# Ledger of designs, part 1: VH-VL binders against q960a1r229to459

No score or structure here was measured in a lab: all are predicted.

Target 1, 231 residues: q960a1r229to459
Amino acid sequence: LKGDRIELLLPKNIDQFKKFKKDRTVISSGLITRFVSTRNPKEFSQKWISTKYVKEFNEITVNKDSVVVGAALNIQKMADTLTSSLSINIGKEIDSFIQKFSSPQIANFATWTGAIISGAKSSLSVSDLLILFNVLDAKLTLLNNSGELTQVAIEEFAEKKLFATHTIVNAIFSRSLTGFLFCLKLGETSEQDSTNFNFAALVGNQVSRIFVGLGGQPKRLTSLEVHIDAL
Structure headers, positions and changes below count from the first letter of each chain, unless a header shows other numbers; Kabat numbers aren't used for antibody chains.
F, E and O stand for the ipSAE by ESMFold2-Fast, ESMFold2 and OpenDDE, each averaged over both directions (binder to target, target to binder). V2 = 0.75 x the mean of E and O + 0.25 x the DockQ between their complexes.
[cut] stands for letters that were removed.

## First folded at step 1 (VH-VL)

Design A01 (framework fv_axatilimab)
Fold by ESMFold2-Fast, scan of step 1:
Structure A01 (fold): chain C 231 residues (1-231), chain A 123 residues (1-123), chain B 107 residues (1-107)
Amino acid sequence: as target 1 above (231 residues)
Amino acid sequence: EVTLKESGPALVKPTQTLTLTCTFSGFSLSTSGVGVGWIRQPPGKALEWLANIYWDDDKYYNPSLKNRLTISKDTSKNQVVLTMTNMDPVDTATYYCAHSYYDFWSGYLFDYWGQGTMVTVSS
Amino acid sequence: DIQMTQSPSSLSASVGDRVTITCLASQSISSYLAWYQQKPGKAPKLLIYAASSLQSGVPSRFSGSGSGTDYTLTISSLQPEDFATYYCQQSYSTPLTFGGGTKVEIK
């Protein structure tokens, strides 16, 4: 009867998620497929809650000034949404950059939320999706254990390690972003110093956002931003 | 801290039964999620999983060998025993026991291994 | 049963080279993939689990990527101690299955 003890809750909206989350382990959308397919007895004594079917985690909302992408969506759906709703130049670069770090197989399976949390947790790895969110000035809507919603900048989410205490509900991107986006991913080919890094720059008519990733959190190059903005 | 060591006969005749014991320290088989697995490797060949046993006495066997395999544990002695019947020269291999931890995020993995014990099957 | 196919079966490389090893599962394993390193005469050592998570104590030059059926182990700058045979293992479901191994040899 080990199977009869399993509690996997599939809430349909955020109010149900708030009510039933409590002490339960949160499962991202990708992992629910494994649960239903493996029939693993080791899982049967645990209490789990899925984000996969929560309406608010699956919503895409394009407003006049912003684009909202639900936390349970995969990387490709996020990319398609941003490409169709942001300026042509920014959208093309997002699509191009995602193709460099995420194959169609990865992008159509993995959630953007999983990739962001993985990047934020790492002190050693370069995160391409995290630097993209940084350069785009993304904000996250977070749900705390008390059922309260807050919005934070992606930089704050990573710096304060809010993934440990909060559930990501969605990401918010400004449709007022202007200028040219340039993203670069460099891996080693044959090098004495063997460095993997990424770079992202949004060069706008008013202000520039420039980031470099050398491992862990992307670093903002404020001096370079001042120089470019002076041109 | 975690250590495992395999013990058993180095030579087995065809048709005999092989009994291998894994003795471990640094963890307990009473801890939720914790298990011990057996993996073998014929000389110059790939790794082949045989069986796992977990804290709750759940047992998993390679279906290709299931009729020949029995796995058991003695939690108080920190030992896991694997028995394989009807040995054949093709079963000649190094046999490893390994600490296995199951969690929902990582699945079944073997994070600490014994040194292995070579079992030769010949007449 | 899930079949794991590794390529190449062997490769020759020099210190400082970037080495990539691939692993293909016969069905989606949802990033439940581990990589092991085995030196001659020694037991395997866990390098990576959950496709991309580095095991404690493993050098940062090792990285894993992939999802679904296709996975890659990368060694960014090969060191002398990295010459070994590498195995992938699907950790998704029993029976647990390993790839055929990739032997990384000195050139």
Scores: ipSAE 0.000, ipTM 0.424, lowest interface PAE 13.5, mean pLDDT 82

Design A02 (framework fv_axatilimab)
Fold by ESMFold2-Fast, scan of step 1:
Structure A02 (fold): chain C 231 residues (1-231), chain A 123 residues (1-123), chain B 107 residues (1-107)
Amino acid sequence: as target 1 above (231 residues)
Amino acid sequence: EVTLKESGPALVKPTQTLTLTCTFSGFSLSTSGVGVGWIRQPPGKALEWLANIYWDDDKYYNPSLKNRLTISKDTSKNQVVLTMTNMDPVDTATYYCARIEYGSLFPYYFDYWGQGTMVTVSS
Amino acid sequence: DIQMTQSPSSLSASVGDRVTITCLASQDISNYLAWYQQKPGKAPKLLIYAASSLQSGVPSRFSGSGSGTDYTLTISSLQPEDFATYYCQQYNSYPLTFGGGTKVEIK
């Protein structure tokens, strides 16, 4: 192979991804299509690896007790999957909430993993998708640099900053979630166009999950959960 | 041009360990993206993949044989070595080493093959 | 593991015949399929990679097609030197797996 250098890798399955990941920067955005079309690797200053075409990162599995959403899927596909597989009341609120923080243009283009990682990294802004994952008790399947798969709660992923050392493979949601989901986004009309405050509550019979976002990671209101569950 | 050649014993007794060496020229296993694999073929039977090793020392083994197989490389000698423990008459086969092509971006196929070395396992 | 099934296991054909060999994968392999030719007593030679891309130096009478789980190798006009066994190989995932082979005999 004389002078053959690849600046962007497009693995098609998880074995290829594991093999070629190494120290490469993971990209999950639509920039891949432009890069392939122009065939100009000089536009990228780093060596990249894409999740966009990895089969296992694009799969959706609906099981009896859970629904699994691949890491490379866009926000709208994730929302459609959750709406069709979770209870009608929860699904309706998920769809409504996503429409409030993500335009159709964004939701059909951006990956949910990109939004989750961005939210987990931020110390100043709130993340609407991150608080939604918190209230739904989402689990993430993560791949480490040794090729090992582990499952962690979304709260642990954000708290331990596992985005720095792991690649997200999929998200897992329980189909046994019941109750009323309520999500709220409060923002100003400023040019920053960022959410200043968000809130999400899942109130079930005797069990509640309540989170508030004031900047950075959502905070769980465990004392309020205990009080409400006692009613 | 690319050439590969297998070497090792022609006869192995049951329970012994087989060591095969692949010596190659026309490419280097220090080149990013290049690998070498081992494939075997029992007389009159189909091809069976055994193991791959890549420029970065990344290794893959056939799960049905993984506890018996070890693959290693010596980049300075242009050699890849396969070791297989606890040989049995059913392991009688022609053993091939082959280069893994990286020019296609996603290489797991074999573009150049050695001539093969026949290994008979009998007492 | 991905299982590769080739059909037929053997066939007899005359020089000039169109020969078709089929390879079926137990799951979608996204065109990550190679075809090899093995003449009696010789090592395999790569004919086709990525399901349809002809390897340099391979005669144009060889072609590959297919997608998903179903793939075909075609020899448009069989020559005497094409007497051989043909193998498909998936490289979508580890472990790498080969088909059982198709032996092409000249009548």
Scores: ipSAE 0.005, ipTM 0.450, lowest interface PAE 11.6, mean pLDDT 83

Design A03 (framework fv_axatilimab)
Fold by ESMFold2-Fast, scan of step 1:
Structure A03 (fold): chain C 231 residues (1-231), chain A 120 residues (1-120), chain B 107 residues (1-107)
Amino acid sequence: as target 1 above (231 residues)
Amino acid sequence: EVTLKESGPALVKPTQTLTLTCTFSGFSLSTSGVGVGWIRQPPGKALEWLANIYWDDDKYYNPSLKNRLTISKDTSKNQVVLTMTNMDPVDTATYYCAHRLGDYEFFDYWGQGTMVTVSS
Amino acid sequence: DIQMTQSPSSLSASVGDRVTITCLASQSISSYLAWYQQKPGKAPKLLIYAASSLQSGVPSRFSGSGSGTDYTLTISSLQPEDFATYYCQQYDSYPYTFGGGTKVEIK
């Protein structure tokens, strides 16, 4: 930022948010988003938009088949929602795992969207929240530059770097997930050549989802999944 | 408006630890999306990125430097500190700190640089 | 790591010439590329970001183009003040990597 006259826009709903975009690319970092134009992103660096008060970004909806968690909610609120709405075995592990990688100060103030975007950008660091979303088969509702909503898998969001061109509206988790969830975090640090490792496995009666993080995007262990599912 | 200035020792002996401070004005590291990075340039050589720190205390390091780097911030003092252990004559370079604002992570404003010579 | 190969390493050109500098990435960087100008004894200055977006205050004779792995910086009509070394940088993924630089000398 190069001076005063910072304009902070506080849209109250998604239609108002769409009006502020005007076909501009929107770059998000948690609750504060800066408009980026195709011609000169720097010219608009003093116009910020807060997603904090957008109704749709603060909603929690528990349906028969899914749980929807708004983009502006903090990590702890997301965890509490999943713990109460998913199976008891899965919920307990989610709560336990989050306590291991996020201090109360961070979990109560940082958005889950900020953590997911940070994790998706990294080629060096292990991301605990990203691997959790991967193992839970999370889907993201995204808003593009034209105001259209689309739904993508978390793996696709990270692989295609959709954080650069889309705004996250919410995360969707299936309530049909069953089984035993196991998450592990060892020697986590962003320092080079440090021992960075995380692991997440959901072992169900019909399907398994297994991921390992050694730096950057979590890798799915599909061969192991097939073998375990055959047991 | 946005200004950054590096400070630290001009001369470091081999095996010593280097500590550099970046003092800035015109922005805050409490602002979501803001970050500060360190880049170095040996005399007559190309630029080499070292480390980034962001408003949320996320830290990223160049893996080629084998855990020699530590980056930290003091948002109330408008300072970012880089520490590099086990200095070697090949680490002789001008060290820059630079601002970035959460779009695509390029460096839009740079400090003047501070020359660090590693010699016995 | 993504390797950035910049060419040529140096060139000499006359005032008014069109100068092109190329930057090749070892894998697709999806236009997450910046160009910097560095004059002797000075810090680098941002010229272009996102492969083709001109930084505020930079003369319109500078332009960037490219996609995927192949990127170009063009100076349409070289001026005496354009004497400098130019660097490309990818910011697609960590670690950030820079090209080796192109030294432009004005004859």
Scores: ipSAE 0.000, ipTM 0.407, lowest interface PAE 14.8, mean pLDDT 80

Design A04 (framework fv_axatilimab)
Fold by ESMFold2-Fast, scan of step 1:
Structure A04 (fold): chain C 231 residues (1-231), chain A 122 residues (1-122), chain B 107 residues (1-107)
Amino acid sequence: as target 1 above (231 residues)
Amino acid sequence: EVTLKESGPALVKPTQTLTLTCTFSGFSLSTSGMGVGWIRQPPGKALEWLANIYWDDDKYYNPSLKNRLTISKDTSKNQVVLTMTNMDPVDTATYYCARMDYYSSGFPFDYWGQGTMVTVSS
Amino acid sequence: DIQMTQSPSSLSASVGDRVTITCLASQGISNYLAWYQQKPGKAPKLLIYAASSLQSGVPSRFSGSGSGTDYTLTISSLQPEDFATYYCQQYYSYPLTFGGGTKVEIK
């Protein structure tokens, strides 16, 4: 409100990020400065650190069994990486689903990390990207305040609220996922509706992964999985 | 515009503490991204980094010398001070202070003082 | 600590020669590598940062290249004022470390 000054650090690699993170607020965009200036001054943090230019947060690695997407990449770059690296049936549905919940303007500017954290924090609405990561069995590489790297399932990240104590470094997706991906979002209006219903299913020869969300964290449906597998 | 100058004793006896002052102009250590470091060079030998201090009072020391080194700043005087305890003849060197501008070139030292020769002898 | 090895330790060259100096890091440093020039009796001067970025005011005959562990400083056409000792320095992690130096002498 009163125009407090923000000091923004722009580390270039993960070791510099570890060094300068300290008590600083992690941001992925300079535009957040405009919004923070309108917040309660007592809660205003004057020290920020950016992930935008950190080399390791901007890397894309396609391995034989996995694809790794850096935390600072935007939603569209993440989607393009997945559509080119995963099976064609899964990739086509990812592209279609992202187009339905995110405009090209948003997808080319917002980070996937920001969308995941925003969704994990919400108790009233379901994140479209969070349910997508759940059905794809995504793993996150996290950096804690002691400088240690760990990997956790996206479900664990959300349920344990690890966004409060960790920085996301990258997301890891299995390239062995097969079958057909189906995503459905009920509520086609542009207005925010906290009662929206989201559904995502990955149906294959091995095991089906089915998630539903209606406020709060996505829930896996085990009884429906047994029925589908029996067919 | 940017200048740095080292000052301190030219002769130090073994076991004494060395105190060096870097006085600078053309920038402030109250400015985000600024830092000052100390580097030494024994006669005819390579450069050796000693310590860094940043605008936020963050300090880094060469581990091989950490128990002997203290770096501090006085932002109002535009000074950075290095102290080194228990001096030994092998510490005879030219001591430099130099600036880092994180937002311009990163962590490389972009401006250097002229250096001050410190001889450790009985 | 990251060890920086420069090669050669010294070289003799003539005005107009192309001079190449190499720097090898004991581990990957992601292009966080600087090159300095030091003339006799004077303080070092920054030439190159981020492995390949030319510092303002430095002549275009100086260039840096490389990646990972292997880096090179090139002087495309050596001038009389370029006879000096050159040092590489990594700033990927603490402690900051310098190479042993390469002395460029008159042939």
Scores: ipSAE 0.000, ipTM 0.431, lowest interface PAE 17.4, mean pLDDT 80

Design A05 (framework fv_axatilimab)
Fold by ESMFold2-Fast, scan of step 1:
Structure A05 (fold): chain C 231 residues (1-231), chain A 121 residues (1-121), chain B 107 residues (1-107)
Amino acid sequence: as target 1 above (231 residues)
Amino acid sequence: EVTLKESGPALVKPTQTLTLTCTFSGFSLSTSGVGVGWIRQPPGKALEWLANIYWDDDKYYNPSLKNRLTISKDTSKNQVVLTMTNMDPVDTATYYCAHTLYEWLGYFDYWGQGTMVTVSS
Amino acid sequence: DIQMTQSPSSLSASVGDRVTITCLASQSISSYLAWYQQKPGKAPKLLIYAASSLQSGVPSRFSGSGSGTDYTLTISSLQPEDFATYYCLQDYNYPLTFGGGTKVEIK
């Protein structure tokens, strides 16, 4: 009798990742080191591929007009990067909001990519990280199975369920974001990153972005944005 | 406690092959994300990276050396071996091996003491 | 290959001085830059990685900054043990490339 086997591939660059991805399940969690050390590959039949050691998925680039955060980085590293590269007022609210919904244990182990995909898949629970990306107008760089890179808005990624057909390479945030950021969650949290209702608003002198989470994907309050922008 | 030590010949004749061994303790090349690199420094000159090898036997070489380099590991002996063919007097240098991480390719945090290799006729 | 130009090649300073060393990359290296200290007859010692992250055990007077192509190592108040040669290293792409070094000597 042969037991089950796990094959885990650890590509080191995006070209190796493209070549070896095939039908393999992507591991994007910050726990890959624990997965490799504690799990016995002979006990489970599954093919895996990791993003953890892919150079291009671990990059942080601060440009004049944008900040780019690699897909394999954890929530805390993403938060620290945004706090140091965006305006002081926006950065303070990001830090405050993330520390409220994600414990240090989760933020230092879970990737932002895993949290975004989990939020985009859910039809019942709200996602604090997803609404944050929505209000910040985040863009995602995606890799398809043909090896092509595309950039999409976070709202399009969630609405079209692109997590089913694409791998996230990085997130891009504008350094030109202006205004006051306000984030709120209401209701009792029985576990981390779980709430009954959340809300996020970025109100500036140019364009306002306002979202509410009632379960599933956050809804954009377009009528309210038009009213506020007219003031 | 991490330690590395280089060993090999002190003198090599032109056209001969150099073989250097790095013996280490305090870490294993069976550990995911771990690697060992080789760096050299000619007397009075700057550092030059030669090659890296990682836990999964993935290898990287400095292309400036015109395919003269081979790096290999013996995980059970805690050793990494560097071979350089067709030695020339300009290859006279102190050769170092160092611990590194795959996530940070240039994170050479622990170095051997270095071994001086002189190439002369 | 990414070329790393380090400046100055040497400088003279006194204990207590603020010292700055610059490293310029021929293309953007996205903060994949490390700084090393080397004393005569010794192996290099890692000071800073990822452009600004201080290695454990390294004194807080050392700091790194920069982005894109332009990076700086700063020693806020030079101590006697800091007289050494300093090297930058880009680890964005293979081959890994070092700067030419900056020798910090006593005035």
Scores: ipSAE 0.005, ipTM 0.424, lowest interface PAE 13.5, mean pLDDT 82

Design A06 (framework fv_axatilimab)
Fold by ESMFold2-Fast, scan of step 1:
Structure A06 (fold): chain C 231 residues (1-231), chain A 124 residues (1-124), chain B 107 residues (1-107)
Amino acid sequence: as target 1 above (231 residues)
Amino acid sequence: EVTLKESGPALVKPTQTLTLTCTFSGFSLSTSGVGVGWIRQPPGKALEWLANIYWDDDKYYNPSLKNRLTISKDTSKNQVVLTMTNMDPVDTATYYCARIPDYFGSELYAFDIWGQGTMVTVSS
Amino acid sequence: DIQMTQSPSSLSASVGDRVTITCLASQGISNYLAWYQQKPGKAPKLLIYAASSLQSGVPSRFSGSGSGTDYTLTISSLQPEDFATYYCQQSYSSPYTFGGGTKVEIK
């Protein structure tokens, strides 16, 4: 931009990030976010913000009943955390998923939040990570433009397109989640790699979660879940 | 050079509303990054943070007291006002206002200059 | 909310003594910790911010250290004007919370 100077803001904690986000629409570009005034939508801020160094976005917390993964962590670190904190059967499939569906280059550099947002916005193909979060019943902690923190189910985040008005702070997974996890991806060759069909199922003792992706948002197969749970 | 001074009633009856004013000099709440907070201390007890207000009118409240607290500023008068509803004898304390010098400086997020404090007694 | 546990609650010391007081956070606070000195009937005075940074005008005998959940304030050679109550405070997340205080009394 001619004559323009962009100020890059590097908040160190969530309170500082809330300050920058107040009354602003978020435009995300990976780890760099640009804000636009909500009171003056036609005006553009010259302030850009990085979420990379926000302490709360980089935290991993393993509690008795849950595991919390910060928004700025890469896909591999998220997967390693889940593998070490969830049941052995679920962990093994997550490891398999990362090896099979995400290259080491992507998994070690891309944030899981970037993959989730990209998947939620896409109408062309479903995100492998989004369907995984759906089957694991992930909850997202979101920050709205009023500085309020709320928790929403991953399904609600995608359906209501909350990525347009909210910032992801972390993902929360239940450690009480049990059962056998199975993920399947059908697509083109590696050189072309286009996802045509995704399937993910968590078959538990009493409750099963089944999702299918054929492009756009994953769909839950509730009728099949009822039949499997009845067995 | 920088000074803050609290003012308000010394005595408040139970159920009444307390209004405290912090008047300051040597800095402005129009300066980006600057804030003012309120902290209280019951006699012989520890310090308790109440509320902060910043240059852009952003406000933060202690959740335990949120429904009772209102903080506002008058930038032209160099004043910050704290209002606390439904006063109770346990709210008897010295109330301080203090400056937050630079919100954007992650390492300077501390109350660097404090007012002298004003004692508020809640009694019938 | 982050709880700040300060110890000891009081101690007796003589001029020239090395005094150490500790502050324990209920969770990691990444060095977002300040130390204040309060003399009887006076407002608190900032001594240390960001766990280890000395506030301008504060004597070099005061120092802060620590990381994660465990922090300490050290007075290397206690002077007569240092008899006071000391408080730690975290600014890592809202609500900001203070320790219970440590009263340093003359022996």
Scores: ipSAE 0.005, ipTM 0.439, lowest interface PAE 13.8, mean pLDDT 79

Design A07 (framework fv_axatilimab)
Fold by ESMFold2-Fast, scan of step 1:
Structure A07 (fold): chain C 231 residues (1-231), chain A 120 residues (1-120), chain B 107 residues (1-107)
Amino acid sequence: as target 1 above (231 residues)
Amino acid sequence: EVTLKESGPALVKPTQTLTLTCTFSGFSLSTSGMGVGWIRQPPGKALEWLANIYWDDDKYYNPSLKNRLTISKDTSKNQVVLTMTNMDPVDTATYYCAHRPEYSFGLDYWGQGTMVTVSS
Amino acid sequence: DIQMTQSPSSLSASVGDRVTITCLASQSISSYLAWYQQKPGKAPKLLIYAASSLQSGVPSRFSGSGSGTDYTLTISSLQPEDFATYYCQQFNSYPWTFGGGTKVEIK
């Protein structure tokens, strides 16, 4: 923008994003408009790059064995994609969980990427979307500052704080997941996002994944998984 | 081409609620970066900003109007609606809606304006 | 709130004259400023955005300059159709605020 101290770049594909990312701060929504209007102009001199119009960050690909959801999509679009592409029992619970614990204002406007990063950064709050991704064994495709793409498990992304050094490109979910998904959110208040504890379990015939959130990173209950799988 | 048009009552009684509709064409309020604002101008006075709504449903209001304002959008109808409660004769003004282009510092297209008179 | 002070409130000039209108912000607005032209009974028309960028379709005789708190709109050679009131607006912080306007009358 001419005469401004704000630079916002709007790349159209991943090659342009790689070329122009460098030291720029990544933004996936129109948050820059709010930053400009609500902050001290002496402090707002950052260079920004948007993921919003990058073709690869807006793609949804349903393959035989996997479903890929682009990083710039909102929570509701992500949930709708999973509900329609995963098994009926898993899809029904995802729909129920999102509808029960995320308002339409949040789900239709916030990116799933923002929610995952917020959850991974938090030391005090319990993240509903992060525990859901954990129980579904989600993988993330990440882009580093050197332009290299890698894939990591959601557990590794959170544990190593890879949000500090990488840009999320997409999430990958296995379509071979089977069983019954169960999500539970416990809070003392009636507030939608007020949770002291959350729990997610995927219980299959021969495999189970169980996670509990008590504030901070979700914890996997490996011993309980072994007991359930033995039944 | 971008066009906007305001519609609503020309005459409002004190204490009533004003509802104004902005109908637009040439852009979608589902397109990233797009916004629509409401501005008013009392006869012979300066322009006063009232409220903004953006593609992601983010909303901003002039704090001086003490929660009298509500702004909403219907992206399928290309409409933005502003409501203002407890109307007073000092609220008599021409009301405009205007387009904010993506990440721009200028309102590039304005509706023709609708004159609202508040009188008993 | 950011106060925008426009000067002069009114002026009269001859066709061909160079006209300068100033806008002073109560705090730095980082060039997040637009200039509008408003003719009697009409909606405002955007002339300059981001302090110095000319809007498409606006004659090149209009220009904007400035930084920090001090901004200027210049009309290099006034034409009869430039009779109007001119307004500045800041986008630096909410609430958005406008200047009081400058009325330009052609002698």
Scores: ipSAE 0.000, ipTM 0.413, lowest interface PAE 14.1, mean pLDDT 80

